# Ledger of designs, part 26: VHH binders against O-glycoside alpha-1,2-mannosyltransferase homolog 6 (omh6)

Target 1, 298 residues: O-glycoside alpha-1,2-mannosyltransferase homolog 6 (omh6), of Schizosaccharomyces pombe (q9p4x2)
Amino acid sequence: MYFLILFSSNAELGEVLRTMRSVEDRFNKRFHYPWTFYGMDEFTEYFMSTTSTIASGHCEYGTKGITYTNHLQFILTISYLVHWDLSQVKPLVENNRLYQQRADALAQENLSYVYSPLFHSFQDWVVRSLLYHPQLEYDYVWRIEPGLKLVCEEKKDIFSTFKDSDIVFTNHVCERKHSGIYAMEEAIEEYKILNTQGDFSNIWVYSNNYTYCKYWPFNEILSLKQIRHNQTYTNLINYLLGSGGTYYHRWTESDILSAAFGVLRARANHMESVGFFLNDDVHYCPETIPYTGRCACL
Below, E stands for the ipSAE of ESMFold2; O stands for the ipSAE of OpenDDE; V2 stands for 0.75 times the mean of E and O plus 0.25 times the DockQ between their complexes.

## First folded at step 10 (VHH; framework vhh_enristomig)

Design n3 (from m3 with Y104H S111Y; at its last look DockQ between E and O 0.24; V2 from the best seeds 0.00; counts 0 for: pae O 10.9 > 2)
Fold by OpenDDE, fold request of step 12:
Structure n3 (fold): chain B 298 residues (1-298), chain A 122 residues (1-122)
Amino acid sequence: as target 1 above (298 residues)
Amino acid sequence: EVQLLESGGGEVQPGGSLRLSCAASGFTFSSYAMSWYRQAPGKQREWVSTITSGGSTYYAESVKGRFTISRDNAKNTLYLQMSSLRAEDTAVYYCAKDFKWRSHDWPKYDYWGQGTLVTVKP
């Protein structure tokens, strides 16, 4: 089974609808894969009604939660997977002073959301949900952010082209390394020593001393079945999460997953046939010459 | 340009009340979660409260039951009603944009106002 996931809020309904419409018109109307919506707040009836109308498949707006226990740093209880509730997340920062000190340092590096426990807990929640939540027991999930638009006609089932060795399909973005990223690299080095003798030479899609490239989840397909059933993946990810790095170093779920995929040499592929437009800086058009009419790219 | 302007700070006695305001401009206010932070003299900046775009509210343990965060989207204004104020609540209070679900819209840095000083003393 395959799954379309969209993180959104009620306030983003317009973008959600446009995104869904593009995905439906160019792809999903043929295959009717289900949609699941994640949000901080309960979705309004209007949101659910309108999105359900556009969707050719089933829509999910609430899932039964599960409890995650991290004795190292956090206790996490997710009552509703789709509805992120901070009340179910109890940060157990062992050293609050250190957290705040590091936050200040990160702020000086011009990094956003360094003081936001909601941001940190959200990153943790997303990763843990992807790994463990029973409601996400799908072979593949397609993570889509509102605002993304498909620009090519897809007549073939995108998911049918994937091989068992394919773990992630996405494009990458590159950013400056902040001190938290260096900390992650150090943590991974420690992990390597303690847990494996594998090749950890490629933590990131690309990196140098100042820049690292990671997979961005605005348009990403993950093989959850493979990830969830691979202890090597889950152990590393749990190690990183257990360190509290989402708090102490402002790691994002994208940072964590990208690092794990890179370190463990997951086969990362581009969705070669899937054209998309997010903005003038982030887009992909697989149209060939001569123009076939399959894609309408800007 | 994103602008945040905090106001309403002042000196109050312990047990007193104060209402802070944050006037926001330069972005679609209603689409963002908004948060209050504070920084006491010689202390680190800390999270106080957050209200989502949908109106869900969250509070630091230290202020639960005493502070109330709210927003008026029509006025692009964030509020913090503080009651039962304590000496330890003394700080400069800041409002900020919190994160949005769309990661591609995440800014590289946080936007802060100049803050408003709250002093709780006898």
Scores: ipSAE 0.782, ipTM 0.931, lowest interface PAE 0.7, mean pLDDT 84
Fold by ESMFold2, look of step 11:
Structure n3 (fold): chain B 298 residues (1-298), chain A 122 residues (1-122)
Amino acid sequence: as target 1 above (298 residues)
Amino acid sequence: EVQLLESGGGEVQPGGSLRLSCAASGFTFSSYAMSWYRQAPGKQREWVSTITSGGSTYYAESVKGRFTISRDNAKNTLYLQMSSLRAEDTAVYYCAKDFKWRSHDWPKYDYWGQGTLVTVKP
């Protein structure tokens, strides 16, 4: 039992529909996996009716509130932040000299969004709340964003093909280390002193003194079972989030997730069979013979 | 190219009102969250307010109840209605194109306007 996540906004409905059509036409019409949608704002009836008409599987739309259904479920809901909201950010960014000082320093390192509570809260929300959301009851999630177009027929069940993977990635992103990344490395070194579980020798996909490479958090499949129940992952993630580094050091969700996958020695596989465009530009086209002639990569 | 042009600043008496505007171009305005920031002389830049693409609004505690952020997507314009102004509100106010939920296509630099000065007279 598998499902898809799409990050979206009501204003982006047209591109969401185009992305869904490609995924449905090329893959999901044969498998009927459900779609789960999350966005900043409440979904309109029009958004929900049009997306559900295109989907070949069940659609779920991220719930905004806490509803009482039974005592145990209510307790679990209270324990987790289930909806994105800026109200949790305000104490960290308002009249906070450290936050403001760090933002000024990071701005001098040519980083975008260093002052943005919206940026920081999104990064924190993905790692702290979204990947643990009670509506995401499936073992795997395929992360989908507007602008993705699948260009090859995918006759095989991609989830079944990679059922033993912790992450199925399409790309790595390599960046220059900024002061916030050095701070993350120092925090992980401090964490290691108290916790010897995991492999701390290679936390990044690749790194040297000045650069690091991490998983691109787009068009990827993640094992929610591993993320939610592997103590190595959970303990490190909670430690990093507890430090406030998503706010004070401009850590992104891909920084945190990639480091955690490194520590747990994640079983990572490349999504080799899935050709796709990003915003109408060719990003990847499979080279293997079984996919030749079934792809519109040009 | 992304352009943000603030206007509407000026001098005002304590308790007075001003309406700031920000004309936006070079991007699909309706699909982005928009924010106001301010910077007083000798102070660090601080967040004032955010409006999401869907119209949800958020305010710093120092301005909550006195300022109202709004947007007109047909005119590609962001607004900040400022009321009950205080001496502490004296600052240059900046319009910002804020983060859109994406894992890619992040800009190298933030997009700010040039700012508009608001002075609340003693």
Scores: ipSAE 0.787, ipTM 0.921, lowest interface PAE 0.9, mean pLDDT 81
ESMFold2, look of step 10: ipSAE 0.716; ipTM 0.893
ESMFold2 (binder alone), look of step 10: mean pLDDT 80; pTM 0.809
OpenDDE, look of step 10: ipSAE 0.321; ipTM 0.682
ESMFold2 (binder alone), look of step 11: mean pLDDT 80; pTM 0.812
OpenDDE, look of step 11: ipSAE 0.006; ipTM 0.257
ESMFold2, fold request of step 12: ipSAE 0.660, 0.659, 0.752; ipTM 0.879, 0.867, 0.907
ESMFold2 (binder alone), fold request of step 12: mean pLDDT 81, 80, 80; pTM 0.819, 0.813, 0.807
OpenDDE, fold request of step 12: ipSAE 0.007, 0.717; ipTM 0.245, 0.910
ESMFold2, look of step 14: ipSAE 0.739; ipTM 0.906
ESMFold2 (binder alone), look of step 14: mean pLDDT 80; pTM 0.813
OpenDDE, look of step 14: ipSAE 0.341; ipTM 0.672
ESMFold2, look of step 15: ipSAE 0.639; ipTM 0.861
ESMFold2 (binder alone), look of step 15: mean pLDDT 80; pTM 0.811
OpenDDE, look of step 15: ipSAE 0.006; ipTM 0.232

Design n4 (from m3 with Y109F S111H; at its last look DockQ between E and O 0.02; V2 from the best seeds 0.00; counts 0 for: pae O 15.0 > 2, placed apart)
Fold by ESMFold2, look of step 10:
Structure n4 (fold): chain B 298 residues (1-298), chain A 122 residues (1-122)
Amino acid sequence: as target 1 above (298 residues)
Amino acid sequence: EVQLLESGGGEVQPGGSLRLSCAASGFTFSSYAMSWYRQAPGKQREWVSTITSGGSTYYAESVKGRFTISRDNAKNTLYLQMSSLRAEDTAVYYCAKDFKWRSYDWPKFDHWGQGTLVTVKP
């Protein structure tokens, strides 16, 4: 089964509806894939009623306290992941001189949310949810962010273009490395040393001394089946999460996933046919001038 | 342009109370989590409290039970009700625009208010 995922809040309903209408009109009205929504707070009845009216497929909404009662260790893990709670991060940030020193240093590198327990916990929660959330026990997920709109008619089922061996299907962006990224590179070198039997490759899609390229998390198809049920992926990703780098080094979920995919030689492909717009700086158009009329990229 | 203006600081005796306010403009206030931080002289800035877009509240252990964070989305205002104040609460208190749930498209740097001084006299 295939589904569409949207991380959102009740206050963003307007952007959510515009995104959903775009995806439904350009693609999903023909395929009726379900939508799954996650947010920090419980969704209101108004949010759920309004979004479900727009959707051509079934809608699921993440809720607090979701548990899988027959697997105790799984229940404990899911309880931490499904019920988002800052209590898990407070010991890492309160009265913690190392955290504060790292935050101050990162602030000097023009990084936002360096002091925010909320931001750090969100990044951690997203990765853990992709690995373990019970509502995401499907083969594939298409990650979509509020505000994104599809700009091309998509007659073919985009999920059908994702081959059995593909792990990720998206585009990439290049950014300046900050000190936390160098720390991730060192952590992965340590992992390679500790796992000499592993088959490892380069971390990033592309990098040089100052720049690294990683996968976009806001228009991305992932093979959850391959990631969740292959211990080589879960071992490395949990190693990175367990280091605390989302808190101490301001690692984002896309940093962690992109690094894991690179190191483990995940088969990755670009969404060459899917055009989208999010803002002036984040967009992709498969057509060049002159346009054929399939896409409206101007 | 994001603007955050704190007010309500002042001198207070131990055990006293103060209510801090933060007037916000230049962004969709209701879409963002909002936070309070504080910085005592010569010390690092520390997190005090967060309120999510949906109204869930979180507190540092040092202030839990004594401070209450709240927001008024109609007035674009964040509040911090402080009670049972102690000498160690003396600091400049900062209002911060916190995280809006996005996987990307974050500002290049954090937005802070100018701060409001709270002094708890021995």
Scores: ipSAE 0.656, ipTM 0.872, lowest interface PAE 1.4, mean pLDDT 81
Fold by OpenDDE, look of step 10:
Structure n4 (fold): chain B 298 residues (1-298), chain A 122 residues (1-122)
Amino acid sequence: as target 1 above (298 residues)
Amino acid sequence: EVQLLESGGGEVQPGGSLRLSCAASGFTFSSYAMSWYRQAPGKQREWVSTITSGGSTYYAESVKGRFTISRDNAKNTLYLQMSSLRAEDTAVYYCAKDFKWRSYDWPKFDHWGQGTLVTVKP
């Protein structure tokens, strides 16, 4: 089973609608895959009515549930998804000095959201949700961020392509390592020492001394079946989450999940045919496809 | 080599206090959340308390108000201050790099110490 998932809130309806229209027009009108809306709060009737009107497939609206609540037990209270207003957010880390120190260091590396406890908590929440939330128990998921637009016509079934090739991840962004990633490498090495029975030899297969590759944030296709049903993988991820690295080292969900790809010994795909635009910093346009008239990249 | 070594267990009367320690080595202690678990005879191991790397603390309902988890990162040591001890607190207490926010248990050999026995009896 496949689905399109939006981590969203009622306040993001405008962006959600724009995103859905884009995805439907460019891809999903041909296949009618279901939409799953997942957020911290219950969705309004207006939200559900409006989004359902745009969707060509079934719309499912996620709820917190008991499992979700449990996952948030040690996570900072998230009042507003995608609302980066920190005025009502109490930091998870009580060691403010250390937090600030690390944030300052990371800021010097030009990382975004290093001073956002809400961001850190959100990253944690996303990972835990992908791994454990029962409403997300599908074979494959295409995670789409509100505001994202597809810019190319997709006539082929992307999900089928992934399934047929037993592809687990999209690995189409490679970037320079920041100090947080080096800290993650250290954490993984410590984990290897602790867990001698696991095969971790292939961790960081898409990494070198200076760069690492991961999901493109906010536009990801994942084999949930494989990541959820591999205990070695989930244990490692939980270890990383438990380290507080999302706070101290500014790990994103993409960083965390991607770091452990090698544990699965599975194939990654760059999803080269899927052009998208989120903003000036987050966008991709296939080089060859625009010439066929399939893409309108801005 | 990662090691967790509990100490401080012993016999104490009801209403008494006891402080457990867990010496950690083989990893960057300050970077990780730590937890206490306990296992009474004939019972399953149960979560007691967790302290995050950021210092946030969480407790099982049965020990709230009586137990205090803390850590000294400079000494790589985890503590559990127990007060108002009860007979039902009798158990082997384990230090762990565990995370209560998931619903499954770690294997005994993974992220666990050897434990220290606490006996509460008149």
Scores: ipSAE 0.000, ipTM 0.217, lowest interface PAE 15.0, mean pLDDT 79
ESMFold2 (binder alone), look of step 10: mean pLDDT 80; pTM 0.808

Design n5 (from m3 with K100R; at its last look DockQ between E and O 0.02; V2 from the best seeds 0.00; counts 0 for: pae O 15.1 > 2, placed apart)
Fold by OpenDDE, look of step 10:
Structure n5 (fold): chain B 298 residues (1-298), chain A 122 residues (1-122)
Amino acid sequence: as target 1 above (298 residues)
Amino acid sequence: EVQLLESGGGEVQPGGSLRLSCAASGFTFSSYAMSWYRQAPGKQREWVSTITSGGSTYYAESVKGRFTISRDNAKNTLYLQMSSLRAEDTAVYYCAKDFRWRSYDWPKYDSWGQGTLVTVKP
């Protein structure tokens, strides 16, 4: 089973609709895959009615992770996170000198959102949701961030391509490591020592001394079946989540999940045909010419 | 090798206070969230509290307002300050790296201490 998932809230309706329209027009009108809307807030009837009108497939509206939210020290809203408006977000643990020191160090590396408790919590929430939320028990998921636009006509069934090739994830981007990633590598090494019975030789397989590779955080396809049903993989992910690394080292969900893909000996696909635009920093165009007929890259 | 060693347990009267410590070694302590669990005789082990590497704290409902989790990264030590102790707090308290404490299926913990016994009785 395949599905398209949007992490969203009622306040993000405009962006959600724009995203859905692009995805439907460029891809899903041909295949009618279901939409799963998942957020921390309950969806309004208006939200559900409006989104259902755009969708060519079934729309499912997920329940919030109540258990997780109850463990948070502060109230999080998906809408707030998705808009990446951190202007009102206070630094996490302002009185924790060590945390502040790490955050400051990461900031010096020009890393974004290092002081955002919302960001840290969201990363954790996303990973846990992908791994364990009962409403996301699909073989494959195409996770799409509100605000994202597909910019290329896609006539082939991307999901089928992944399934047929037994591809587990998309590996689109390689970037320079920040100090948090080095900390993750250290944590992984420690984990290997603790878990001698496992084969962890391929953990962080897409990493070298200076760079690491991961799937796109805002437009990604994952084999949920494979990641959820591999105990070694989930154990490692849980270990990393349990470290509090999303806060202390500013790990993203893509960092965490990608680091562990080697455990699955996973095959990756770069989704080279799928052009998308989120913003000036997050975009991909498979064609050098913006308007070739298939693509209208911004 | 990861080592967790709990201490500070003992017998205390209801309403009393006790401070538990967990000495950690064999890993970068400051980088990991730490948790306290407890197990009463004949009962399942239950989550008590967690402190993240960033300093965020979480508590079971049964101990909120009474227990305080803290850490000293310089000493690689986790603490649990217990106050207003009750008979139902009687248990062996364990220190662990926590990646559980929710209703979903979680793997078993990779490391546990031997525990320290807390007995609350008149």
Scores: ipSAE 0.000, ipTM 0.217, lowest interface PAE 15.1, mean pLDDT 77
Fold by ESMFold2, look of step 10:
Structure n5 (fold): chain B 298 residues (1-298), chain A 122 residues (1-122)
Amino acid sequence: as target 1 above (298 residues)
Amino acid sequence: EVQLLESGGGEVQPGGSLRLSCAASGFTFSSYAMSWYRQAPGKQREWVSTITSGGSTYYAESVKGRFTISRDNAKNTLYLQMSSLRAEDTAVYYCAKDFRWRSYDWPKYDSWGQGTLVTVKP
């Protein structure tokens, strides 16, 4: 079973509708997979009525926050939050000299959002809570962000290209390593001394001394069944989150997830046939000729 | 181009009040969370308050009950109503275009204003 996730606020409804129309037109009107929406604030009735009218499958909208104790997952042993709330992160960033010193250092490296509790809490929330959300009862999820436009006709079911053993199906992006990424690499080196399970020979899709490549999170299919029930993944995630690196080192959820998938030797399954644009920033065309009967790329 | 222009700073006696404003342009204001930060001389930058696109508000413990953040999406303006001011509130206050819940929405530079100085006299 499969579903589509979209993060949005009510103010982004127009962009959401354009994204949904693209995905529905190019793919989902043939398959009727459900949509699930999450955001910082409750969705209005207008947002829900307009998005559900466009969707060819069932729509669900993230419920108000719930605290939930779950002994089945190490990450969730004491609490579970279904809705983002900044109150959870305030103690880590307020009056914390170490955090402030590291944020200043990261700012000197021209990193954005190094001082933002909102940014840090979102990254932490995705990894710690969202991927374990009770509304996500499906085997796989396709993460889609507003601004995405499919530019190729997808007559075959994209989900059918997954093998049962696959964990992630996406493209990758390469970035310059900042001091926080070196800190993650050092933390994982320390982790493997006492935790020999997993493959630590290559935690990134690709890396050298100055560059690392990680999985894109904004157009990404994930196996929830593998993520939720793989203890090697869960142990590493708990170690990384427990270090506080989302706050002290400005790790993003894609940094954390990509490293964990690398330790699992997750294959870099590329959405080779899926052409898409994300606003003006990212363009991927699977064909060298930009105008064919299947694709309309630049 | 993103622009954030703070105003409303000045000198005030302890217990006094000030209202800070931040005029925003160059982006879809209503889609973003907005925040106030402050930096006292010789100190590190400190988070003060955040308001989400939907109007939910959050405050640092040091200002809770004394400061009120608000926004007017029709005027693209962020506000900080400050009351019961103390000497420790003396700082340059910065308006910031905060995170819009996205995995990709991270510009190379944070979008900050130039700041407005608030001085609470002894």
Scores: ipSAE 0.658, ipTM 0.867, lowest interface PAE 1.5, mean pLDDT 79
ESMFold2 (binder alone), look of step 10: mean pLDDT 80; pTM 0.811

Design n6 (from m3 with K108E; at its last look DockQ between E and O 0.15; V2 from the best seeds 0.00; counts 0 for: pae O 5.3 > 2, unsure alone 64.0 < 65, placed apart)
Fold by OpenDDE, look of step 10:
Structure n6 (fold): chain B 298 residues (1-298), chain A 122 residues (1-122)
Amino acid sequence: as target 1 above (298 residues)
Amino acid sequence: EVQLLESGGGEVQPGGSLRLSCAASGFTFSSYAMSWYRQAPGKQREWVSTITSGGSTYYAESVKGRFTISRDNAKNTLYLQMSSLRAEDTAVYYCAKDFKWRSYDWPEYDSWGQGTLVTVKP
């Protein structure tokens, strides 16, 4: 019903192990939720052995992606593995000149990964996997970023908390809109015109005119059941993916999935009790909890 | 462990040419986009060029038409052919591996070499 998922590759094994140990020690040893691993590359026996040793629950390893040689080929491969209707799959990056132009523009906006087709493809792949891959057919998923460390003892069942409150996602971040997000807004408006029968009145949650809110991609819980079983939601997501926005506008899976949460009338929750450390710039420590000795924050 | 080692830097006259190399190890080189960056004295590090795993190339406007990025996957080596060098090209040049597959917008670079100094002066 519930599982922990980590998107990783063999190159990230060290971080994966540290992250898993942290999550197990701080939380999962109490509940023994299973781990599911997904990656672009095949997982080695060593990876599977070591991760299984750390995990208190069952470990599953998802289908392997094919190594990236060409973005079109990669997309096709992902489509083969994840997509069920290949007729809707288009080459997302057909215009290299446009890609470069947009990448340059986005770079000037200080966005990361703007010149990484692999990153774009990964984002696309993650979204499609979460929506359609049979191995991920769970009620709730907790995606944990490799390198993340939990810094607080969590004795509450986070999944149960989410389920009991019918929470669909964790909304931890509100960020500045970059030009890619504006492009997404335009795409959504276009979609609304094309799909007059849908209710899209609450698409995309903004904190203000300059920021948008999305679930925290490095520590996120999603209700896959609710997402997967809403055709309106999945149709919109497919439209966005089909537009090539991950490539031309550097949309992340977080951007894409969060944009349509309004369609679900989705309830968001902040994991306020879950302290974590990713790096010196990305961390959270509950202010009141450390005084109880529950947290070990830096 | 990811290792990147730049070489080929040196002193060259304006209008001259230089070829930089970056030897990569510790990861599947052919699967990652690779980039060149440079940092001039007193300036911030800036992007120069990127080549994808598929061979697509991208250049900063300041080096377009003059620099050529390439890769040899069999040798796990990244190259930067520089021509028509200018004084403003003087910098330490760094090789960079494509970023980890993360889902957040964090402006951190994955891996850097020690850099190789290119000095363009008469």
Scores: ipSAE 0.026, ipTM 0.373, lowest interface PAE 5.3, mean pLDDT 78
Fold by ESMFold2, look of step 10:
Structure n6 (fold): chain B 298 residues (1-298), chain A 122 residues (1-122)
Amino acid sequence: as target 1 above (298 residues)
Amino acid sequence: EVQLLESGGGEVQPGGSLRLSCAASGFTFSSYAMSWYRQAPGKQREWVSTITSGGSTYYAESVKGRFTISRDNAKNTLYLQMSSLRAEDTAVYYCAKDFKWRSYDWPEYDSWGQGTLVTVKP
C-alpha cells in the first residue's frame, strides 16, 4: 500500500515536508509505507533528497513524461494514455472549436478553469493514471494534500483498519449542478442501457435536481485493486473518459470517480478515527475535546 | 486579493515583435502555472500559451515557433515574447493564474487580468 501525493511545483516543498513530518511522526514511523510523488515537472534533486531523508519508507517520483515500456509495440496509443503532454492531447487539437464553444457556455455558469487546457488535461491524466500508471502497483493509495497535518496518534495501521473499503473519505463537497454534470448524468443513463450492473438511481453521494455532492479528493484512501482490476469499475470509468467530458464538460477527476463509486455501490467508509488539520475551514477531530492523550486538535 | 496587470501591448507592423508582461500579486506566484489567452473583437477567448511552475512551456499550434512564454518567479512576472506577428494576432491578450493541481473544489478560483491590446496593422 502506498501514499500518493500530486504536486505541480518544487516550490511546494515546505508544505510537503510539514505533511510528511506529521504523517511520519504520528503514523508512518511504525509502518514504513512508501511515498509516491507526482508533478507536472521533473522534481529537483533538492526536492528528492529532502523528502527521501524524512520518509521512513521508500520514495518514488513520477513525472508527466514517464514511458510505458511494457507496451512498446503500441507506443503511440500507450504513450498517449500514460504520457501527459498538453500539446499532444488529441481533444485539444482535434476539437478546438467545440471545446471553445463549450468553455464559453460553462463560463456563463460561473465555473473556474473552463478555458484551461492544462486543467482539463490534468483531470483526464489523473483518472487515466489511477487506471494505468505503472508506478502504482498497489492495492491502496492514500492521497494527501500538501500542508495537511495529522493531529492524533495513529498507532493502529490505518490501511488494516479500512481493509475491504473501496474508498475511505474525509469530506464531501457539494455544489450546484452545471450543464456538464447534467451531461454526465445523461452519459450514465446511456451506459445503463447497455450495462445492467449498478445502482443508476444513486450516482452521487447526495443529489437533488440542482445540487450534487461528491468525495473531496485531497485526503482519501482509494482501492486501486478495485479501480484497476474490477471490470465493472474499469468499464464505467473508461466509458466516462471516452466521452471526452473532461474537456467538453469540465468534468473533474472527483466527478468521474465519485459517480463510479455511487453507481457501483462502493464500500465507502469515513476516516473517522484519523484527525487532521489542513486549514481553518478544512479539519476534523475525532475527539469531543481538543486536547487528549491521543489528539491535539485545538 | 489576486491581481494580474498586463502591459507591453501596442501597435506593430506585420512581421514585428512585442514583449508582453504581467505583474502578479496576491498569491504564491511560483506555485502556479500561468497562461496567456487572447480575444479578438467578436471572437471567443482562446488559449495561447502556458508555463508550468517548473518552467515547462506549451503553445497553441497557431503561435508555436513565433511566441515564447517565460516567467521570473523572483519578480512575480509572466512574459510573452511575440515575434513574426500577423494581422490575425490582433487581440486583447490576457494573463491568467492557471491550475495548481490540488486546488479543485477548494475555495480557489481562476483569475484574469484586464488585458493589453495588441494591434497588428493590415
Scores: ipSAE 0.647, ipTM 0.866, lowest interface PAE 1.5, mean pLDDT 80
ESMFold2 (binder alone), look of step 10: mean pLDDT 80; pTM 0.805

